# Ledger of designs, part 51: miniprotein binders against q53ft3

Target 1, 195 residues: q53ft3
Amino acid sequence: MFGCLVAGRLVQTAAQQVAEDKFVFDLPDYESINHVVVFMLGTIPFPEGMGGSVYFSYPDSNGMPVWQLLGFVTNGKPSAIFKISGLKSGEGSQHPFGAMNIVRTPSVAQIGISVELLDSMAQQTPVGNAAVSSVDSFTQFTQKMLDNFYNFASSFAVSQAQMTPSPSEMFIPANVVLKWYENFQRRLAQNPLFW
Short names: E, the ipSAE of ESMFold2; O, the ipSAE of OpenDDE; V2, 0.75 times the mean of E and O plus 0.25 times the DockQ between their complexes.

## First folded at step 7 (miniprotein)

Design s7
Fold by ESMFold2-Fast, scan of step 7:
Structure s7 (fold): chain B 195 residues (1-195), chain A 83 residues (1-83)
Amino acid sequence: as target 1 above (195 residues)
Amino acid sequence: SVEELAEEIRWALEYVQRIYERAKKLLEQGDVEKALRALQLAYKWAKIALERAQELGLTELIEEAQELIQQIEELMEKIRESQ
C-alpha cells in the first residue's frame, strides 16, 4: 500500500506491519540520508475518512528510538517529501567531545506510518523542519513572491513632479518593473524551471 | 503492470487476514469492543481490495476477498446478536 524512496537506493514497497494500523520501513545507514519520500502505491486507497501520519525514528546515544512526526499522506495528497538531515541530531549530545569520543549508536532509522482518522490527524503538529514544499507549492510561492515584490515596488512609484533631488539615489522607471514582472510571470507559467 | 497491481491487492488481503486473526484473539480475551473495531477496519480494507480486484478482473483475488468479507461479516453479526 505504501512506498518509501531514498535518492540513490532501491525503492521499498513492503512495509513491516507492527500493529493493526501501523507500518514501518527500515532506513539503514541513515546518516547519509537527507530526504525521504513516502507515498501510496496507488491501487489501495485509505478507507474514507482515514489517512496516514508519517513518523521518523532514529536511535539516540543509548540506542533508544526517538520518534518525530514528519507529516501526513492522504488519498488527496498521496505522496510527501521530508527533509530528515536536520532531525538526526534533534536530541543529540550537547557536548561535541562526547559525540566525537564514542559511536555506539546503530545506523538504522525507521519511517513509521500510522493509519488514523483525518480528524485525529488535524490535531497534530509535525516538526517544523521536516516538510518539503511540492513543486506546485514552490510555483505558488514564487507567484506570491512576484506579486508581493511588484506591489511593494509600485507603492513607491512617484511622478517626476513629486521627486526630490538626491544625487546619491538611483531611480528605475516603473514601466520597466512592470515589463519584467509580466515577462517573468509568463515564463513561469510556461516552464517553472526556465531560470 | 497488472502483476504489480495484483501484488498490492494480495498484500492488502494478507493484511486484512492478520487483522481478522487478531480480532478473533481479542474476542477470545473478552475484549469485544476492540475486536469489533478491528473487524470494522478489516471490512473497510477488504471491500476496497475487492473493488480493485473486480476492476482488474483478477478472479482468484476476487474470490479470496469475498471469502474474507463473508468471514468478517459472520463474526460481526455473531457479536452483535450476542450483545
Scores: ipSAE 0.468, ipTM 0.819, lowest interface PAE 1.8, mean pLDDT 76

Design s8 (at its last look DockQ between E and O 0.82; V2 from the best seeds 0.66)
Fold by ESMFold2, look of step 8:
Structure s8 (fold): chain B 195 residues (1-195), chain A 83 residues (1-83)
Amino acid sequence: as target 1 above (195 residues)
Amino acid sequence: SVEELAEEIRQALEYVQRIYERAKKLLEQGDVEKALRALQLAYKWAKIALERAQELGLTELIEEAQELIQQIEELMEKIRESQ
């Protein structure tokens, strides 16, 4: 039903159900995380008239959870990218998770999804600059990911004069990587949700 | 793949089953209003899961969803009769 993705990590698709309408994902080593993607897997939507309020929780210096509203995910906007790099020392906000997860290890944070009526969600205010439009944020994240892949792959490119003979080894010409990157970039710019 | 879609439906039914069990516990505690709200949520998701399983022709999951829906409906009816 829900997914949670951090760049360079495996996607999480098995949210822990902590109440009838509340789900969490653990984020170990959260201090190294700058952005998190929260999304609907696509097969099971929210019921009609409902959506998800998305929270970020980190342990303070005493190990006590600090919860902050990041934003929302809905059937109309089933994915969102949230910036959390600036939220790891802020004050908590009103949240529906109560006294759960009172004490955790210092390096593990949580993403919480609270399933609520859309009317109720309209009365909530996310922390500033945490939420970015899903289309615009996905495009920016994807562009940065593509740039990172291109730079990494290009660091392994060799000219024909530099190639070491290896019968069992296969090489990727650098132009193929660039062409793939350019084609993907153009498709994404035309339709950020084509994927 | 179809296996991935089936796993998403199975996961949703597992969540629904847990909501149903929580609703029964809430009724034992006398929290009828909270139990009914939980059952209404479970019912809505169970119907969605059934619909998706039917679209994919996943007969085992269709049967699981139908059984769970019946359990939820029976419990909601018992609550209405006792109110």
Scores: ipSAE 0.631, ipTM 0.878, lowest interface PAE 1.4, mean pLDDT 78
Fold by OpenDDE base, look of step 8:
Structure s8 (fold): chain B 195 residues (1-195), chain A 83 residues (1-83)
Amino acid sequence: as target 1 above (195 residues)
Amino acid sequence: SVEELAEEIRQALEYVQRIYERAKKLLEQGDVEKALRALQLAYKWAKIALERAQELGLTELIEEAQELIQQIEELMEKIRESQ
């Protein structure tokens, strides 16, 4: 139903359900995170007339969660990118997750999705500058993600001479990864919203 | 892939199941209104999950969805009867 993506990290597709209408993704090492993408997986949409309010929480100096409304995802807007780096020292607001004792570690932040009526969502005001509206910002985020993936993949690259025979394993040539990377960059440059 | 879609449907049904169980607890606590809202959400998602499972021919998930829908409906009916 929901997905959460941080550049350089594996996509999360299994949110923890903390209430009947509330879902949470854990973000370890949140201090290094600048942007988060929240998106619908596409198979199971929101029920008609409903959407998701997206919240970010981080532990304060006392270890208590500070929650802030980042924005929204809906069937009409099934993905959103949020800048969270500037929020890590902010003050919390009223949030639907406050009554929930969610086990947290000091280095782990959370993305919370509250399933709500669209009409109710319209009355809420996200924190300023959290929503990335610029195409340039999205492009930069995507580029960083791609670079991270490429760097990760390339770190495993070996020549045929260096390969250890492993008949049970499948191998992907490095040039395939490179071609994918180049094609993706080209498409991104042409239309940052191609996907 | 079909397998990926199946996993998404399965996850949704797990959410539905948890909502159903939560609704039962809410009823025990006397919060009928919240329980009903929870069940309504569960019902809607279960119906969507059922439709998706049917479209993909996922027999087991169809059966699971149908069972959950029935359970939700029965509980909702019990709530209505108690009012």
Scores: ipSAE 0.577, ipTM 0.857, lowest interface PAE 0.8, mean pLDDT 84
Fold by ESMFold2-Fast, scan of step 7:
Structure s8 (fold): chain B 195 residues (1-195), chain A 83 residues (1-83)
Amino acid sequence: as target 1 above (195 residues)
Amino acid sequence: SVEELAEEIRQALEYVQRIYERAKKLLEQGDVEKALRALQLAYKWAKIALERAQELGLTELIEEAQELIQQIEELMEKIRESQ
């Protein structure tokens, strides 16, 4: 039902269910993460009148989880970008997860999704500046992601003259990567939710 | 792709199954109201999954969703009769 995306990492689409209305994604090595995207996969919408409150949890200096409300996803707004790089020392808000989940390692954070009534969600205040849900911010994030991927892939390009025979390795021409990048960028410009 | 859509429906039904099992445990603990709320949520998700499976013509998932909905309805009725 839900997805979680971090720049430079494999997308997660299999949230761990921890209660009838609560789901979590693990974020290893969270100290290197600036932004996370939480989204609905698109086939199964929320039940009528319900949405998802999105929480972020990291271990404090004592290893205790600190949960903070980042924002919301709903059928009307099924994706949101959150900046988490600045959320290390604020007081955590009171949250519905309680002590249900604890981070087992000091470098692993969690994204939590709590399925709630829309009226209940309207009464809650996210931590300051966590939500980055504007067209400009989304475009900037997506462009950065595309640039990062293209630059990373291109860094492995070698000429045919530099290649040694190795039948156990697969090679993809750099032009294929460039064509994918251009096509994705074009499609994104026409419809940001095309994927 | 249809395969990706089918995987999301299958995942949703797995979540619903876990809610159903949780509701049975809540009943054993005497938490009738929590069990009913869990079952009502499970029912809503299962109905959505069924509708999507029917729209896509995914016979096995349709049958799985219908079976799960029936189990949820039977448990809710049993609770109703006991009150």
Scores: ipSAE 0.731, ipTM 0.911, lowest interface PAE 0.8, mean pLDDT 78
ESMFold2 (binder alone), look of step 8: mean pLDDT 90; pTM 0.888

Design s9
Fold by ESMFold2-Fast, scan of step 7:
Structure s9 (fold): chain B 195 residues (1-195), chain A 83 residues (1-83)
Amino acid sequence: as target 1 above (195 residues)
Amino acid sequence: SVEELAEEIRKALEYVQRIYERAKKLLEQGDVEKALRALQLAYKWAKIALERAQELGLTELIEEAQELIQQIEELMEKIRESQ
């Protein structure tokens, strides 16, 4: 049903069920994590009228979890990216000073998913700086993909004039690629979900 | 791909099974309202899993989902009769 992805790590697709409506993913070495992606796997949707509230938790000094609402995933928005680096203590560094009981502060955080009614979720407010919505993440990904594709394709433009066409090869004029890029950029700016 | 789809359905039914077991324990503890809410959620997910298994022709998962749905329905009916 649910997946959890951290850049450079194996994707997790087997959440631990802690209640009938609550699921968690463990995030070991969470101090090294900046962003987490939470998503629906695609085969089993949420029941009609329901969605998932996404929480982040790390153990406090007493070993008790402190949960913060990051955002939501729904059938209509089945993926979301969250920035968690600003939510954990000692961003960019550990606090190695003093007489601390380190064994009481394990380096494992959790992503929690609470299955809730959409009406209930609409009344909740995520922490201000954590969430990067699925629409925003799609826009960011698409912009980077477009830039990468255009740069890659244009790298062949300088050599096309030097090549003799062969029957087994197809060639696309560089201006057609540019026009597609410009049209897609325009459409994306007007509506990120036009695709 | 069909095996990956089957794995997600199988995992969903595993979650449903755990909800069902939790509901039985809640009933033993006298928490009827929480048990019913759990069973209602389990029922919805089991129905979704069944529909997906039927679309894919996954006979074992169809049978597992149908059995689980029956158990959920029977437990909900017992609760209704006792209230």
Scores: ipSAE 0.723, ipTM 0.907, lowest interface PAE 0.8, mean pLDDT 76

Design u1
Fold by ESMFold2-Fast, scan of step 7:
Structure u1 (fold): chain B 195 residues (1-195), chain A 83 residues (1-83)
Amino acid sequence: as target 1 above (195 residues)
Amino acid sequence: SVEELAERIREFLEKVQEYYERAKKLLEQGDVERALILLKWAYILARKALRLAQELGLTELIEEAQELIQQIEELMEKIRESQ
């Protein structure tokens, strides 16, 4: 039903079901993780009116889980990127995982997915700076930023004939910028998560 | 209004029935994996609908939701036993 991806690690597609509406992925060595991608596997969508609230949990100094709401996945937005670096301390929001007995090791963090009614999800506020727009939204944003950078850099291009010699100045050929832009677009199209 | 909330619960239960019937058809086709996913979705939605009906004291919808939950549980158990 769900997938979980961390850069440099094997994708997880077998969440542990801990309640009828709650699913968990283990994140060992969580101190090294900056971003997590959560996504729907796409074979069967959520029923209309339902979606998933995505939570991050780490053990506090007493080994107790601290759950924080990161954001949501829905039929309209079936994948999302979350920044979890910096969320290993602080107060967790009230969460639907409650006092559930979830088997885990003290050094392992978890991604939790709680399947909820969209009306209920609309009343929830994710922790600040955790959500990064879905993979598609981030790809669109990144493309716009690439276009802006390329246009900006190219606006300063001059031919060699128009330059006055200045040995202390550094120049890069305009075609190098174009090649970088094209290579980045190709990589982004092949793997939106390559960054 | 209570009327509007009751109508929304009825819509949820209709969707539960739809997923349940789709799951049965997939089982007939031998597609156990997709059938189980549909049943899990139906179960979750039915449980949410039951809680809403209970909060509003809508006895007829409570009974309907409980019947659907039982049917889903029975089908999931039959699938489990057949594997």
Scores: ipSAE 0.583, ipTM 0.842, lowest interface PAE 1.6, mean pLDDT 77

Design u10
Fold by ESMFold2-Fast, scan of step 7:
Structure u10 (fold): chain B 195 residues (1-195), chain A 83 residues (1-83)
Amino acid sequence: as target 1 above (195 residues)
Amino acid sequence: SVEELAERIREFLEKVQEYYERAKKLLEQGDVERALLILKWAYILARKALRLAQELGLTELIEEAQELIQQIEELMEKIRESQ
């Protein structure tokens, strides 16, 4: 019924059904996730008058889930991108060295989808920190991510003459990175959700 | 109004019936996967309609929703057993 996508990870299309109207995707290592895309698979639309409320949860210090409403998916808007970095931000993650100020443990967050009547959904208010965006916004986000990665990787480029021998390290030619960037950008232009 | 909500519930139950019949036709065509997906949607909608009818105390719609839920459950069980 639903799909869940995180940049750099395999797409999930098999949600766990935890109730008749509730579906969950697991997000391991969620501290590294800034954005999540939730979408309808398109095989069968929602029945008229229904939609999905999208929630995000992370475990608190006791392992209990803390659920927050991110937004909605409907037949008229069957995909949405949510920014979760502001929601999972603890005191430490807001500092330049935030990760150094907290104990890192293996943690799994969840995306929950609750199938609801549209009238019920209209009465709910998503958390303000979760930005609901169009496909155009997703394309813009992806382009910015590609630019950021390419610029970061390129900042380490050195000529062969400047290299210090390091037999335990692997190196990638700069032109291979550029080739990947151009290929990805062409694919994104054809279909923003290709990954 | 209660009358508007009752009409909306009737529309939901009519949609449940349409999905149920569509699922039966898909089964006859051998498309078990799509039939199960349609039945899952029908089940969810029927359960929502039942809850609304119960909250409003609309006995006739409660009974209709319960009948549809039972039919959906029986068909889903029949599909499960045949596999």
Scores: ipSAE 0.480, ipTM 0.802, lowest interface PAE 2.1, mean pLDDT 75

Design u11
Fold by ESMFold2-Fast, scan of step 7:
Structure u11 (fold): chain B 195 residues (1-195), chain A 83 residues (1-83)
Amino acid sequence: as target 1 above (195 residues)
Amino acid sequence: SVEELAERIREFLEKVQEYYERAKKLLEQGDVEEALLLLKWAYILARKALRLAQELGLTELIEEAQELIQQIEELMEKIRESQ
């Protein structure tokens, strides 16, 4: 029914069903997650009049789940990108006992999907800054993704003098990666929807 | 207004029946995974339609929704037993 993607992690396609109309994905080590993509799987759409409300849950200081509405997925918009970095407890905060409040064990957050009638969904208000739906936000997200990819790829660049003479290994010239990055960045600036 | 809501519930139940019949046809063709997915959607919609009909006291629609839910449950059980 649903998929969940975090950059740099394996895609999840097997949500746990916790009620007739409720599905969850576990997000281990959620402090390292900035964005989550939620999307519909397969060719079978929602029945007419239904959609999915997307929630994010993290454990509070007492270990109790705190659920927040991020947004929606529908037949008209079957995928959505959500920013969760601003929803994390203690991020950027200066604490009197800072080091003493650092959790050493991994914490697990959840993405929840509640299948609801569109009429019911229309009555709900998402957290204001979670959905990445504007052209500006989309452009910034894409630019940062491009920067991360380019930095990662370029970190493996070597000169011809540094290459081991091995016919079994393939190499891409660093100049090709740079050219692609510059071209994509320029085109994105001219038309964010070119891709 | 009650008549408009009743008409909408009838539309939901018609979609439930459509998904149920499509699921049966897929089972005949051996497409078990897609059939189960259609039945899952049909079940969720039928349950929501039932609750709306109950809220409005629409007896005939309550009965129709309950019959469809039972048919869906029986088919899902039949699939489970065949695995």
Scores: ipSAE 0.543, ipTM 0.817, lowest interface PAE 1.7, mean pLDDT 75

Design u12
Fold by ESMFold2-Fast, scan of step 7:
Formats: sequence, C-alpha cells, structure tokens
Structure u12 (fold): chain B 195 residues (1-195), chain A 83 residues (1-83)
Amino acid sequence: as target 1 above (195 residues)
Amino acid sequence: SVEELAERIREFLEKVQEYYERAKKLLEQGDVETALLLLKWAYILARKALRLAQELGLTELIEEAQELIQQIEELMEKIRESQ
C-alpha cells in the first residue's frame, strides 16, 4: 500500500499495520536522516474520499514519543517529501496516534500513516514548513541526480557511422535522453513535487 | 447538516460496494493479491462509514455498513483459508 524512502537506504515497502487504518515504518538511526519520502504503492488508488495523513515520531529525552503531522498523500498527490531534521526538537501537533501503543526501540523514529477521510484531513494542520523546507533540498538533490544520469548516458552516445553492428544489442537515441532530461527539468522547476 | 453527512456516508458505502465487486471479479481471474488489496481498502472505508453513521444515529446506514463489513470479512477469510 505504502512506501518509505530515505536517501542512501534501502526502500521500505512493508509497513507494519498497527490498526485497521494505521501503518508504521521504522526509521533506525534517525539522527542521520534529513529527508523522508512517503508514497503510494501499486495500481490501486485510495477509494474516492480517502487519503493518508503522514506523521513523524521520535523519542524525546525521556523516551516518550513525540508525534508531528508532516503532511498528506492522496490520489492527486501520491508522493510527498518531508524535511525532518528541523523537527527532531519540535513540539507535536494534534495526531490520531496519541492513544496507540506503538512499539519502539530507543534510537528508532517512525513514520506513521493514518488512512482518513479527506474531510477529516482538511481540518488538520501540518507542522510549520516541513514540506516547504524540503522542496529546495529535494530540488538540488534531484537536479544533481538528473545531471549525473544525463552525463552518464550521453557519454555512451555514438553517431550511426560509429555503431558496431550487433543484433542482440539495443540502442537508445541520444536525443530521446535529452528530451526526457529537458522535460523533467522543466517540470521540476515548475513543481518540485510533481513526481 | 445531518442530511449532507448522510448523503456523504451513502457515497462512501457505494465506493465500498464498487471495490468489493472489483475484488470478486479479480478473484475469478485468479488475481488474489490485487483482490485482497481492494478488500483491505473497502474494509477501511466501510469501518469509517460505520463510525460516522453511529455518531449520527443513522440506523439504516449503520445496518448497511455492518452488512458490507461482514461480507468483506467473510470473503477475506475464505481467501485466507483457500491458500
């Protein structure tokens, strides 16, 4: 149903279901995490009228969980990027996980996803600028990845005259890679969260 | 208003029914994995619709939601047993 990605770590696609409508991903070594991506998996969307509220939780100095609403995932926005580094000392907002007995280890943070009616989600307030603060960092990261991929792919470009005949080898025209790169960069500049 | 909320709950139950029917068709096609996923979504929505109906005291919608929940649970259990 849901996926969770941290740069430099293996993607998580198996959330722990802790209630009928609540799912949790563990984030070990959370002090080293700056950004987290939460996204929908598969081809089956939320039923019309439902979405997911995304929460972040870390243990405070006393070992008590501090839950904060980061934002939402919906059919119209099935992926979201959040900056959590600034939230590790922040105060929590109202959250539906308050009454739950969530199992945690001492140095492990959690991403919580609460499947809610859109009407309920509309009344919730995410913590200040978690999504906004992540936009610029994510744009910079994505631009670097985009440039690296384009440079790598283009380094193998050859003219038709230089192509070695090989029936088992597939080739992609360099202009197709360039067009994809330009389109993606344009889309990213207009809306860094378009994917 | 109560009448607007009742209409909203009916819309939710219609979506529950749609997902349930889609799940049954996928089971006929042998796609158990996707069918189970549809049933999980239907279950969550049906449970939320039930709670809203209970909060408003809408007996007919409570009964409809409970019936759909039971049908979903029965189908999910049959899937579990057959594997």
Scores: ipSAE 0.579, ipTM 0.836, lowest interface PAE 1.6, mean pLDDT 76

Design u13 (at its last look DockQ between E and O 0.72; V2 from the best seeds 0.00; counts 0 for: pae O 3.1 > 1.5)
Fold by ESMFold2-Fast, scan of step 7:
Structure u13 (fold): chain B 195 residues (1-195), chain A 83 residues (1-83)
Amino acid sequence: as target 1 above (195 residues)
Amino acid sequence: SVEELAERIREFLEKVQEYYERAKKLLEQGDVELALLALKWAYILARKALRLAQELGLTELIEEAQELIQQIEELMEKIRESQ
C-alpha cells in the first residue's frame, strides 16, 4: 500500500494497520531525521474519491503523541517529501488519530496515514513549511528504485534446499541488498537520468 | 443537497463493487496479495459510504452498503481460511 523512506535508512513498505483506515510507520532515533518521503506502492490505486492524509507524531515529555498534519498522497500525487526537523516543538492540531491513545518510547516517532474521502481532506490545513515540492520525476524515480530493488534482490533468492545449517526461514543474503544499493547509487551519481 | 450527496454515495458504492470484482478476478489468477489489497480498499470505502448514508438517513443506501461490507468480509474470511 504505502512506503516510507528516510535518507540513509532502508525503505519501509510494511506499515502497521492500527485501524481499518489508519496505517503507521515507526521512526526510531527520529532526532536525527530531517526529511521523510511517503509514497504509494503503485499496484492498486485508491478508489476514486479517496486519498491519504499524512501525519507526523513524536512523544511529548509525558510520552503522549503529538500529531501534526504534514500533507497528502493521492492517485494524482502518489509521493511527497516532508521536512520534519522543525516540527517537534510545534503545537498539536486536530487529527483523526485523536481516538487512538498510542504511547511510544521516547526516541520513536511515527508517520501516520489516514485513508479518507477527498472531500474530508480538502477541509484540512497542513502545518506550515512541512511539504517540500516533489515533481513527477521524483515519483518515477522512487517507483523505479523500488522495482529495481525487488527485482535485483529476488534474482538472488535461495530455496530452502540451498540454505545454511539453520534453515528455519527463507532469506536473501544481506550482501545482495548491499550490492544493489551500491550499484544504484553509483549509476545515479554518474547519470541522474539513468532511471 | 441531499440528492447530490446520495448520488455521491451511489458512486462510492459503484467503486466498492468494482474493487470487489477486481479482487475476485485477482484470486482467479492466483494473486492473493493484490486481491486482499483491492478488498481492503473496497472495505474502507464501503465503511465510509455507510457512515455517510447513516448520517443522512438514506435507508436504501445504508442497506446496499451493509450488503457490500458483508460480501467483502465473507470473501476476506474465505481467503484467510484457504491460506
Scores: ipSAE 0.700, ipTM 0.891, lowest interface PAE 1.0, mean pLDDT 77
Fold by OpenDDE base, look of step 8:
Structure u13 (fold): chain B 195 residues (1-195), chain A 83 residues (1-83)
Amino acid sequence: as target 1 above (195 residues)
Amino acid sequence: SVEELAERIREFLEKVQEYYERAKKLLEQGDVELALLALKWAYILARKALRLAQELGLTELIEEAQELIQQIEELMEKIRESQ
């Protein structure tokens, strides 16, 4: 349902479901992460009247998770970029993940998505520094992220002749990734804030 | 208002039914993965509807939500057993 993308890292498409309506991505080495993209995979939309509240958690000095609301994803805005680098010194906010004993490692932060009513989401206030405000900065970041993803994915590309039969593995043709990249680039060029 | 919330719950339950039916159609088409995903959304929405209905003491909507949840769970189990 959701994807999480960090520049220079493999896209995550398998969130851990920690509750009926709560999903978590692990972000190892979070200290090196400036921005994260959270997006819907496009396979199925949110139910009508619902969206996702996106939270970030990092361990405090005591190893306890500090959760902050980054923003939202919805059917109308199926992706968002968040700056997380400046949140490390922030105060925790009320969050829906607090009651959950999510296994954490000290070096791993988390992105949490809580599926919520749109009306409830409208009453929440994201942390001010999480939204990428500069279009230019956003465009540059997105471009770098896309390039990095494409390069990373392409590094695993093999020809048909090089493929080892593995019935348990799924393969994505490289041209699909390229087409996705090209389409994303086109959309980005048309509107840097298309999401 | 309670009335507005009740209406929202009804809308949720209608959507649950839509997702449930969609899942069935997807199964008929052999798309098990999407069917399961549809059911997952249906379940999430139904559970929220149930909670809201419980908070408001809306017995009929509670029962309806519970029934839909059961149907979803049964279908999900059936899918799992078929794999």
Scores: ipSAE 0.071, ipTM 0.527, lowest interface PAE 3.1, mean pLDDT 79
Fold by ESMFold2, look of step 8:
Structure u13 (fold): chain B 195 residues (1-195), chain A 83 residues (1-83)
Amino acid sequence: as target 1 above (195 residues)
Amino acid sequence: SVEELAERIREFLEKVQEYYERAKKLLEQGDVELALLALKWAYILARKALRLAQELGLTELIEEAQELIQQIEELMEKIRESQ
C-alpha cells in the first residue's frame, strides 16, 4: 500500500496501521535525515476521489507532539519527496541552556499517512518548505531508490548449490536484476526524468 | 447543493462496488494480497461515503453503503479464516 524511503536506508513497505484509515512509518535517528520519500506501492491504486495526506511528527520526549502536514500522495502524484531537516532547525535553534548543551540519544520520529477524500485534502495547507521537486533532488532520490532495490533483491541471492528444491516457484536469474539495474542507472544518467 | 453531494456519494459507492468485484476476481486468480488491498480501499471509501450520507440524512444511500460495508467485512473475514 505505502512505502517510505530515506536515501541510504532500506525501503520500508510495512506501515503500522494505527486506525482504519491511518498508517505510520517510524524514522529512527531522524536528526540525520534531510529528505524522506513517501510513495504508493501502486499495484492497486486509490479509488477515484481518495488520496493520502502526509504528516511528520517529532518524537514525544518531553512535550506536545509537533505534527506538520508535509503534503499529499494521490493517483496523480503517487510519490513525493519531503525535506524534513528544515523542520528541525526552526527559527529558535539557538538557546542559552537546552539547545547548546542537549546530549540526546537518537530517537524516533514518525511519518503519518491519513487516507482521505480529495475534497478534505484540498482544504489543507502543507508547511511551505516541505515539498521538494528539483531535478537534482529527483536524480539523487532515484539513484538511492535504485540502489536500495538492488541491495534488497540481491540479499535473497543463492547459488544453485545452495538452492533447496521448490519446483512450484518461479525464479529469475540474478543477472537479470543486475542488467536491469545497469540499464536503469545508465538511462537515469542520460535523462533523470526518462521514467 | 444536497443533490450534488448525493450524486458524489453515489459515485463513491459505485467505485466501492467496482473494487469489491475486482477483489473477488483477484481471489479467483489466487492473488490474495492484492485482493485484500482492493478490499481495504473499498472499505475506507465505503465508510467515508456512509458518514457523508448520514450527515445529509440520505436514508437510501445509508442503506446501500451499509450493505456494501457488510459484504466487504464478510469477505475480508472469510479470507482471514482460510489462511
Scores: ipSAE 0.603, ipTM 0.856, lowest interface PAE 1.3, mean pLDDT 75
ESMFold2 (binder alone), look of step 8: mean pLDDT 90; pTM 0.888

Design u14
Fold by ESMFold2-Fast, scan of step 7:
Structure u14 (fold): chain B 195 residues (1-195), chain A 83 residues (1-83)
Amino acid sequence: as target 1 above (195 residues)
Amino acid sequence: SVEELAERIREWLEKVQEYYERAKKLLEQGDVERALLLLKWAYILARKALRLAQELGLTELIEEAQELIQQIEELMEKIRESQ
C-alpha cells in the first residue's frame, strides 16, 4: 500500500499492519535521518473521501513512543517529503496510535500511517515545521538523490589501467551508470510517480 | 444527520463490494498483488463502515458490513493458503 524512503537507505515497501487502518515502518538508527519520503504504492488509489495521516515516532528514554503528526498523503498528493531532524526531542501529542500503548526499543523510530476520512484529517494540525509537500517537492528530492548517487558512484570510477586485480569485486562501466541516471531523470520528468 | 451518515455507510459498502469483485477478477487473471491490495482497501472500508453503523445502531448495515468482512477474510485466507 505504502512506501517509505530515507536518503541513503533501501526503500521499504512492506509496512507492518498494526491495526485494520494503521501501518508502520521501522527506522533504525533514526538519529542519522534528516528526511523521509512517504508514498502510495501500486495503481489502487485511496477510496473516495479517504487519505493517510503520516506520523513520526521516536522512543523516549523509557522506550515509550513519542508520536507527532507530520502531514498527509491523499489521491491528490500521493507522495510527501518530511523533514524530521528537528523533531527528535519534542513532546508527544494526541494521536490515533496512542491507544495501542506500544513500547519500542531506544534505537528505532517509526513512520506511522493512519487511514482516515479527509474530513477528520482536515481538523488535524501537523507539527509546525515538519513539511510542505507536493509532487514538485518529491521530484526535486528524487532528483537530488539521483544526483548524490551518481556523484558517489562516479567518485569510485577508475580507468582499466588503474584497476587493481580483485576476484571478489564486480565492476560496472561508468557509461552504464550515466545511461541509467539519464533514463531515470527522463522518466521522472515525464511522470514523477512512474514507480 | 443520521440519514446522511447512513447514506455514507451504504456508499462505502457498495465500494467494498466493487473492490471485492474486482479482486476476484484480478485473481482469475493471475494478478495476486493487485487483488490483495484491493482486498486490503475493501477490508479497511468495511471495518470503518461497521464501526460507524454500530455507533449509529443501524442493524441492517451492521449485518451487511459483517458479511462483507467475512467474505473478504475468507478470500484473503484462500489466497494465503494457495501461495
Scores: ipSAE 0.342, ipTM 0.702, lowest interface PAE 2.6, mean pLDDT 75

